# VH-VL binders against q9m8y4, part 24

Target 1, 142 residues: q9m8y4
Amino acid sequence: MATKSTGGTEKTKSIEVKKKLINVLIVDDDPLNRRLHEMIIKTIGGISQTAKNGEEAVILHRDGEASFDLILMDKEMPERDGVSTTKKLREMKVTSMIVGVTSVADQEEERKAFMEAGLNHCLEKPLTKAKIFPLISHLFDA
Short names: E, the ipSAE of ESMFold2; O, the ipSAE of OpenDDE; V2, 0.75 times the mean of E and O plus 0.25 times the DockQ between their complexes.

## First folded at step 14 (VH-VL; framework fv_nivolumab)

Design y6 (at its last look DockQ between E and O 0.71; V2 from the best seeds 0.80)
Fold by ESMFold2, look of step 14:
Structure y6 (fold): chain C 142 residues (1-142), chain A 122 residues (1-122), chain B 107 residues (1-107)
Amino acid sequence: as target 1 above (142 residues)
Amino acid sequence: QVQLVESGGGVVQPGRSLRLDCKASGFTFSSYGMHWVRQAPGKGLEWVAVISRKGDNKYYADSVKGRFTISRDNSKNTLFLQMNSLRAEDTAVYYCARDRWGEGTYLYFDYWGQGTLVTVSS
Amino acid sequence: EIVLTQSPATLSLSPGERATLSCRASQSVSRYLAWYQQKPGQAPRLLIYDASNRATGIPARFSGSGSGTDFTLTISSLEPEDFAVYYCQQYDNLPFTFGQGTKVEIK
């Protein structure tokens, strides 16, 4: 990209780079968390949909309407938890990047099991731009 | 009737710590996100922190991050604010505020306590 | 952070008059704006959420409008109990911020 100059000697061509918007699914059973995470995702150029549990996340993919660049997956949820949901989505051949977003109280063993379910990464709450952007910055290159 | 009652305010020296409590009644406390909001004497309102229903998610204003900790005990219907390394600019009335429940969006405050005054001075 | 600028700082009116209070955001907050009333010695009270929805128990003389960066609170006919300070608050982005307030006082 090039800087714009309006000086009297010559003009640098102005190039505006249009950042790609990414489609994000936020899966968390707490509506406050879903809204907070939507807010964070918006600041980094994401368009989000939400699911209140793992079963809703599975249904969105089974119905064939949804395609996501990124899925933010909470671990503890009713109906279908994040571990079971991640396994199911991978069985369904979902290739989205899946990032777990877990409680600080989780232990190393629990995080390892979640990763083995098919996550690409696992983060501790709170979700922040600083934590998530380095993991997903490559999604904006395409 | 929804009630939020703050306590634990007082006069403290800079660099010291203080814990605020907010006792909730008249609603299912564990179903609501909770906030702290403060107001310096004669000044406007400043949001301080939010905590999710189960306490698994917390966010802070930059002015207090690293010094204050929001927490809750749902079995006792109580919200807490642990304030460490207090500064003169932390002097304010501290309000406990309830996030909404039901239709609409979140992160605005449908009920407030009457506040507790924290004064940080030498 | 998103700055909310309220105007006027003070609005001097008589009972029965229409009050119009402005809140302008430094960037779009979509519809994520609330209005609060605060009387001396009291906690704020929620009036309006999502720009235009009245909170439970708020009289119809209070109405909110606007989206994006420009928002208005209107009190169609001032009652004696409406003389107070009014704050807007955005919840589109962290940190959540308030305007500096508009004092509505009796002329």
Scores: ipSAE 0.803, ipTM 0.893, lowest interface PAE 0.9, mean pLDDT 89
Fold by OpenDDE, look of step 14:
Structure y6 (fold): chain C 142 residues (1-142), chain A 122 residues (1-122), chain B 107 residues (1-107)
Amino acid sequence: as target 1 above (142 residues)
Amino acid sequence: QVQLVESGGGVVQPGRSLRLDCKASGFTFSSYGMHWVRQAPGKGLEWVAVISRKGDNKYYADSVKGRFTISRDNSKNTLFLQMNSLRAEDTAVYYCARDRWGEGTYLYFDYWGQGTLVTVSS
Amino acid sequence: EIVLTQSPATLSLSPGERATLSCRASQSVSRYLAWYQQKPGQAPRLLIYDASNRATGIPARFSGSGSGTDFTLTISSLEPEDFAVYYCQQYDNLPFTFGQGTKVEIK
């Protein structure tokens, strides 16, 4: 009586980790910077929305419809700068990762002030996939 | 009328440096991103670099990264390309080009200069 | 990088004939495609942007079509001044890239 060992092919359910598309808000007064950052976000598999200044960013959150995983915040913008905008968003209890995007590495005091406004991170222009990718990976691990 | 005028081209030896200038007129220079595009003799077009309107953001083609620096002086309506460690492969007509901004964010070139020739030869 | 392949390399036609130029992208560029004309010894001139929009001052005989990976520039009736090299360019992703060009020459 040959016991047919039914080797149960464990169907390794490849949990297709539905790569949750990261939702990103890009806040920059320069249209070129907005577009370039959109390209970078696209390359990392994210979707993006843009705001032309800090006031637009605040309005997007006030209306309660917008939820972003990541906010790329420019420092120098007309009407409402990045520092003021970041503070306001935090006052509004926005919990998004806010990454400050700065142009000048040498202004440590300004960077510090920007961080103190409520940034999670600060990156120097130009933004690259290599710079952003580590930050995004932490969003998915949490 | 929009005008872009390149200058600074010439003949240089490999390993040397050269700076190109592009003088802009007929529009608010500080409101536009600017590009450099080059064309080797008898060849096609190659994008080289882009700079934001404030000069705070810059991207380069891999072929020139680490060797070329794009910059601008908005007070002088001038775009620059500092080229270091020049190679024979850098031989080309270099064009400055204006980035066109529509209601959407589009990165195509609506105005071009006449170009300046850079020849890198031993 | 996104590779743009233009075809044919050379198009020999007579004035009054229709010219059809192709540009194929290695991946989708959506509608972020421009066409340029370059005459000998001159800088490129913008013809079409966003795949199908004519630039200011461009004659109606020039038209662009396509989306994604396949694009076409059409000259409905060639004028003597239209004999030139034509380039496509994508601006969907960095680095910005051009096709190798199509030469439209007189037969």
Scores: ipSAE 0.869, ipTM 0.919, lowest interface PAE 0.6, mean pLDDT 93
ESMFold2 (binder alone), look of step 14: mean pLDDT 93; pTM 0.952

## First folded at step 16 (VH-VL; framework fv_nivolumab)

Design z1 (at its last look DockQ between E and O 0.30; V2 from the best seeds 0.00; counts 0 for: pae O 6.5 > 2)
Fold by ESMFold2, look of step 16:
Structure z1 (fold): chain C 142 residues (1-142), chain A 123 residues (1-123), chain B 107 residues (1-107)
Amino acid sequence: as target 1 above (142 residues)
Amino acid sequence: QVQLVESGGGVVQPGRSLRLDCKASGFTFSSYGMHWVRQAPGKGLEWVAVISRKGDNKYYADSVKGRFTISRDNSKNTLFLQMNSLRAEDTAVYYCARDLRVWGDTYLYFDYWGQGTLVTVSS
Amino acid sequence: EIVLTQSPATLSLSPGERATLSCRASQSVSRYLAWYQQKPGQAPRLLIYDASNRATGIPARFSGSGSGTDFTLTISSLEPEDFAVYYCQQYDNLPFTFGQGTKVEIK
């Protein structure tokens, strides 16, 4: 039989599997949440930056060459909350995927307002790989 | 000056429930993430659960997931652990622990611990 | 789950001697390792964080070193109050895990 092709399926990775690493901005006013979400993102092959409130997230996009594939946006934050931040980022023509990460205590009307601000998706805390990976898996393919 | 005082431990039969309290003082409780860590008699330490400062984000060890609930009341400076469907292997001293904060960051290790409260689950 | 293995299980030494305690992780935890001291009937006390930084109020005789998978706690000259059990803890990944402990006891 031919040496190049052995006729079987090849499911095992070999020399180097090129995976796109995604650049993620984590926006949450709780340093515990930022660290925990950073851990989750690391386990799925992302690299993270953090912002401790919405104003920092806006400044980061205004002042720099920063661009992100994904933004994880908390809703309740001092200085500028997630709704206001999301609206501002979309007004600034930011096209990143923005996923809201909210409290289970939020009312449906509050989540709807957050989505209308410009989120692509909205998830309940705690953030887990199981909750987020199906929503963003396409980001790793390109 | 920082104090964490656990209470609510005792002897219970398997399948029963128990609630632990941890009363905090000497720091701004609502600014810190909080943890429960347990230690079976004569054994090592096992992390149990964490809760964010507002109580909106919670994670659990697999050994207790679905049976234990961590919560907090920031107006009373109190951390809670609701323990349902208790098993013999849950027998331990339970500590509440404060997450270290340095310059506004959190590093997920524990700078202050309570004295612990003993939970014994036996028939 | 990251397993931390401490060695030796027991370290029998006299006051004034140097103690060297080891902690090995089953996979890299980078710098995210802490050391705790626990005396009988007491809660653990944080000694070292981020592998090498002394916590507030910890005497200079305690030092930590290492990164990745291999970590060491050194007590340069044992005092009577240092005879206790010592635990390492990783916080690189959930769940957070502890080593099984090293007991430092009087020879």
Scores: ipSAE 0.647, ipTM 0.840, lowest interface PAE 1.6, mean pLDDT 88
Fold by OpenDDE, look of step 16:
Structure z1 (fold): chain C 142 residues (1-142), chain A 123 residues (1-123), chain B 107 residues (1-107)
Amino acid sequence: as target 1 above (142 residues)
Amino acid sequence: QVQLVESGGGVVQPGRSLRLDCKASGFTFSSYGMHWVRQAPGKGLEWVAVISRKGDNKYYADSVKGRFTISRDNSKNTLFLQMNSLRAEDTAVYYCARDLRVWGDTYLYFDYWGQGTLVTVSS
Amino acid sequence: EIVLTQSPATLSLSPGERATLSCRASQSVSRYLAWYQQKPGQAPRLLIYDASNRATGIPARFSGSGSGTDFTLTISSLEPEDFAVYYCQQYDNLPFTFGQGTKVEIK
């Protein structure tokens, strides 16, 4: 009487980790960059709002209703630049991930200053999915 | 009527430089992003570069990055492409192209094209 | 970069026939896809943007469909002037890229 050991194939239920939609603020004075960043964020599963400068970004947070998981911050903007904006947001106790986006790759000191303002990360333009996704992947697990 | 006219093409040796011009008319040049797109003889289209309406932002294809520079003079309604360190593979008709919408509502496709200017890089 | 693959490479048809052209992206480009027509010795002409919107002045016989990775350009009834090369282009991300083209030729 050969006991057929029914090897129960444990179907490893691949827990489809439902990717959470993230809220993203795009801060850039250039419409091209805003649009590019919108496209990238949409593709990776985010919802974005845009601000044309740092002052608009600050106003959005001041009104108390804005909550973002991620902020893409341009460095050079009129009225209020990225460095000043980042500092102000941190002073306001904004806890969002702030990723600086800069076109100046070879100015280490400027990047350093931007980071010191309160950035989590700083990326060189152009922003790409490949650049941003590794940095924000953990935001989807929450 | 929207018109784009490229000029500056010609025959050059590898390693040399060439500058292309694109003269725009029939629209508010400073309101639009501008692109360069090239096409090698008998081949498909390849995007080369884009410049924002104000000229503050520029992006390049990897194939030309570090060698080509896109620029513009809005006072002259002219788009430029400075090509340095030219290679045989840079041989193509070069088109300037306008973004479809005013830069405030940008869609990154091309509604108007010039007739192109031929650049031949050969030893 | 995002690679766009067009098929077929060549489409031989007669006037009045329906043409169906495919463009497949290596990754999702959402609806950020355009179609262009290019005739010999001429610059490309915009046909479709945002996957399905006809550009200004484009005849109704041209239509675009699709999203994500698979897109189609349809010419409902070919006119003699429609025999040309057609390119798709994505603008979801930099660098902007084109398909290799589909030649629509007269049978």
Scores: ipSAE 0.023, ipTM 0.631, lowest interface PAE 6.5, mean pLDDT 89
ESMFold2 (binder alone), look of step 16: mean pLDDT 92; pTM 0.940

Design z2 (at its last look DockQ between E and O 0.64; V2 from the best seeds 0.79)
Fold by ESMFold2, look of step 16:
Structure z2 (fold): chain C 142 residues (1-142), chain A 123 residues (1-123), chain B 107 residues (1-107)
Amino acid sequence: as target 1 above (142 residues)
Amino acid sequence: QVQLVESGGGVVQPGRSLRLDCKASGFTFSHYGMHWVRQAPGKGLEWVAVISRKGDNKYYADSVKGRFTISRDNSKNTLFLQMNSLRAEDTAVYYCARDRYYGSGSYLYFDYWGQGTLVTVSS
Amino acid sequence: EIVLTQSPATLSLSPGERATLSCRASQSVSRYLAWYQQKPGQAPRLLIYDASNRATGIPARFSGSGSGTDFTLTISSLEPEDFAVYYCQQYDNLPFTFGQGTKVEIK
């Protein structure tokens, strides 16, 4: 969100920037995590939808007009894990920004494989405004 | 019968450390998020921390961030609270509490509570 | 953080009377509000979740209502075991917070 210049056109641009919301998909197999992450996303101006595993995330992109600015992708999930899900979404030409949200216990090679699957970024839990907002601030630009 | 039993409370001097345990039984512990909630003597309730089912996600109240660590061992059905750099204002009964689990319902309220364990921080 | 203000601080009533307890949030918490009962020397007990749903085993005389910022717990006819302290709790945003409590005591 930017507030440079004070002319009339800047008021219009400033209003547009300050009111922009982003659509976020939260993919995590723990319903507690989904709710906690939804709370965080709300604080930064996001509207969230959830998927309880990677297969549901894939189905959302196949079965409808669903389109997201941001996908928060957990790694360890039943049915389809985050690595497989990210690969599949990229094969389907999904261009959303995908941020992995992983355990601090993950090892270097596991994180590398996840990034290679098609993530834009990977961060460690807990998800916080401070961790996520710098990565996604450009999504609020028109 | 759902049971939560806290232990490890006691009297300690400021600046010391203490670890609380909460032993769970009567339910599948690994399916539930868990919380610590405290109550100063004669006062109201304060949420302290939450931990996810797998232990991979943790959040804390500002009053304890950087000093307290919540953790769990699902193989032992046990929740922990490591409390470092204790202060007089940490004096309270500490409860472990189970987050509600089922389907698509709301979460982050506490359907079962332990009996509590008293921590007194006094010089 | 979201402040929950309960009123009255103390409610003095007789068995058989109706109790009405109020909880007001400093900002909307939607429906994400729970009520707990606590008797001396005991842990809190969940009564109501999501503003209006009774927890398992809670008698029908307990009911909750409200949304947004204004919530009410009603006890339709007080029983001797209902004289206790009652707390509301919001779970719409971190940190989770409780009201300061309403003591329901025998007049």
Scores: ipSAE 0.781, ipTM 0.891, lowest interface PAE 1.0, mean pLDDT 89
Fold by OpenDDE, look of step 16:
Structure z2 (fold): chain C 142 residues (1-142), chain A 123 residues (1-123), chain B 107 residues (1-107)
Amino acid sequence: as target 1 above (142 residues)
Amino acid sequence: QVQLVESGGGVVQPGRSLRLDCKASGFTFSHYGMHWVRQAPGKGLEWVAVISRKGDNKYYADSVKGRFTISRDNSKNTLFLQMNSLRAEDTAVYYCARDRYYGSGSYLYFDYWGQGTLVTVSS
Amino acid sequence: EIVLTQSPATLSLSPGERATLSCRASQSVSRYLAWYQQKPGQAPRLLIYDASNRATGIPARFSGSGSGTDFTLTISSLEPEDFAVYYCQQYDNLPFTFGQGTKVEIK
């Protein structure tokens, strides 16, 4: 009587870790930059909203409806620049990751000032998936 | 009337450098992103590079990345393409093209083109 | 990169006939598609943007349709000046890419 050992194929439930879409605010006064950054964010699995200046960014948070995991903050904008905007957002207790996006890599003092405003990180233009992904990878696990 | 005029094309040997200029007129140059697009003889169109209106942001096709530099002088209404380490495959008519600007948004399509300038890379 | 495939490669038609050109994307580009006309020895000319919007000064006989991956340029009645090469271009992702072109030639 040969006992047929029914090898139970344990179906390894591949837990498809549904990569959480991150909400991103892009703040830049240049419409082209906003669009380019939108494309990049899309490629990394983000959903983007845009603001054309720091004041719009502040207004979005004031109304209480906006929650962003990531904010891409341009440094030089009319009405309200990135430094002022970042400070204001932090004063408002915004806890989003704020990444400064600057065109000037070699001005350490300006970068420092921007960081001191409350940035989590600062990146130089052009923004790329390779630059941003290491910084935000942990946001997908949350 | 919107006008874009490319110049600087010519015949160069591989490994050499060439600079292209694009003179813009008939619009506020500093309000628009600008592109370079090239077309090899008898071939289709290939996007080369884009530069933001302030010149603070630049992207390149992989085929030219590290070799070409797009820049602009808004005071002179001029777009530039510095081409280094030129290769035979870089042979093309090079067009400067205006990025569409519409109020609150720029669209990454090209509403105006120059006549183009021919770059020939040959031994 | 997003690959755009245009069909047919060549379209031979007579004046007054309807031309239908296809552009297929390897992935969705939403509505971020433009069409250009290029005549021999000339720079490309914008015809359609955002898949279906006619550019300024473009005759009503030109129309664009589609979304996602499949797009069509239609010329309702070909004029002699419409015999040219037509390119589609996506601007949904970097790098921006063009189709290989469709030549509309006189039969």
Scores: ipSAE 0.895, ipTM 0.933, lowest interface PAE 0.5, mean pLDDT 93
ESMFold2 (binder alone), look of step 16: mean pLDDT 93; pTM 0.950

Design z3 (at its last look DockQ between E and O 0.66; V2 from the best seeds 0.79)
Fold by OpenDDE, look of step 16:
Structure z3 (fold): chain C 142 residues (1-142), chain A 124 residues (1-124), chain B 107 residues (1-107)
Amino acid sequence: as target 1 above (142 residues)
Amino acid sequence: QVQLVESGGGVVQPGRSLRLDCKASGFTFSSYGMHWVRQAPGKGLEWVAVISRKGDNKYYADSVKGRFTISRDNSKNTLFLQMNSLRAEDTAVYYCARDLYYDSSGYYLPFDYWGQGTLVTVSS
Amino acid sequence: EIVLTQSPATLSLSPGERATLSCRASQSVSRYLAWYQQKPGQAPRLLIYDASNRATGIPARFSGSGSGTDFTLTISSLEPEDFAVYYCQQYDNLPFTFGQGTKVEIK
């Protein structure tokens, strides 16, 4: 009487963790910077929208339709700079992660002021996947 | 008329350094990003580096990263490429090109103007 | 990096004939593809941007089409001055990359 051991093939349900797409706002007055940052965000698995200055960024949030997980905020922009924009967004109760993008690493005072405006993080140009991903990895798990 | 004029090319030995210049005229230089693109003799085109209009943002091809430095002086309407630790494979005509531009219609104009290029030969 | 593969490598045609050049991307580049013309001893010249838009001063006989991974440059009727090397280029991702080129030569 040969006991047929029915080896139950445990179908390891590979939980395809559907990587959540994050919505990103890129705020920079330089068209090239906006485009470059779009490329980086795409590589990370984000969808991006762009604003040419802080005022446009504020308007996007005022109209109530825009919701971003991440905002890349340039520091120096015409009409409304990054510091002012960040403050305004926080006043508007925007809860997005705001990452300041700065040009010079040694401007500690300016960076500090930018952080105090309400940034979550501050990164130096050039932005890279390696720099950004550790900061936003938790946004994919939400 | 938009004009880009490269200079500084020549023959150098491996391991040496060379600086290329690109003089821009006929447009507001400070309003545009700039690129370097190279072409080895008889070969295709290879992007080298990009710099933002203010010069505060730079990216490089992996092939030149750590060896080349792109910079600009907007007051002089000049783009630069400092090339260090030159290799034989760096032999090419080097072109400066005006960056992609976002137009009012939402389109991008990639490398819409090119210089005539300057030849860099790295040989023993 | 995104690899662009152009075909054919060489296209031999006569003046007045239609030329069709292909560019295939290893991954989607959306609409961010440009075409350039290069003649011997000259710098590349922008022909098409955003896959289908003619650059300023480019004759109507040049047209671009495609999206995603497959793109085409068409020259409706070849003029003598159109015999050159043509490159496609993507600007959807860093690094910016070019195809290996298609040579359009006179038959």
Scores: ipSAE 0.917, ipTM 0.956, lowest interface PAE 0.5, mean pLDDT 94
Fold by ESMFold2, look of step 16:
Structure z3 (fold): chain C 142 residues (1-142), chain A 124 residues (1-124), chain B 107 residues (1-107)
Amino acid sequence: as target 1 above (142 residues)
Amino acid sequence: QVQLVESGGGVVQPGRSLRLDCKASGFTFSSYGMHWVRQAPGKGLEWVAVISRKGDNKYYADSVKGRFTISRDNSKNTLFLQMNSLRAEDTAVYYCARDLYYDSSGYYLPFDYWGQGTLVTVSS
Amino acid sequence: EIVLTQSPATLSLSPGERATLSCRASQSVSRYLAWYQQKPGQAPRLLIYDASNRATGIPARFSGSGSGTDFTLTISSLEPEDFAVYYCQQYDNLPFTFGQGTKVEIK
């Protein structure tokens, strides 16, 4: 009694879409902003950590040896502001995508200076999926 | 003693504007997130908008987005809701409410204090 | 948008009885759920936050339980002042949403 293997069945091709979870650092001095931004990042498949100011963000990269795919950087913060923090992180050779998330009150010259500190992009609050996802969609591609 | 007092409600025709004020006392207003919540007569509660402590971050319910603007003046301990292009379905008692967020344990006190509300009636 | 469904719509009970109010979320809200009491002509009053923590000044007869999608408010022995409408609210995601309410009324 012999068993035949048949290769004659045709299966429907499936397209596997691999989406990477991204690690996000949210740097903002307002705990409500950190929570609201975490909510937005969760909806697009991100995993968040937070920092209460720029100095904490620097410490995370130095002392914790953390690495993030994306950093959301507020501009106006006590201890160390977003401009100084971004410059310091780039000096430390951090290669994460850094997106500034600023107040609508900022003038274009202020936003330009922030970009020159080492941001990849700069957005106005409120953070929304519509604003951020087009800038970072490539981070999800495996 | 925490107090929140809304004012500025009234009867208006559709398409008109109103501004609501919420005067705060008995706490450090600039340390709290603030919300507007409304309740149509005989109906349930609907969250309307939130504003961060410094006023730099704002989110709205879809039902009011583009028509309503939340703002605050921390030097005057006052929260505002500018309501433009009012519709009959905006008829409600409008409450201001405060919140607290804590980071370390995920602790949150949602709407721990509310004002008495101010009635907005939008009718022809 | 997370939909909260409260049951029953109306709960008719006598003073001294136990009230059990249910709130079901359309998706997990973890423990980010609050309960409010509202009496006629008054603003809502926070009773319970983070599913089970009693707010300051709330009597011990009020307790909350649950996580994820299923939450319960219990009033262990109804007092005359407890006859009111009760709302649950989630604050896990925007927009923040409320249940439609449960009216606890005197039988």
Scores: ipSAE 0.754, ipTM 0.868, lowest interface PAE 1.0, mean pLDDT 88
ESMFold2 (binder alone), look of step 16: mean pLDDT 92; pTM 0.944

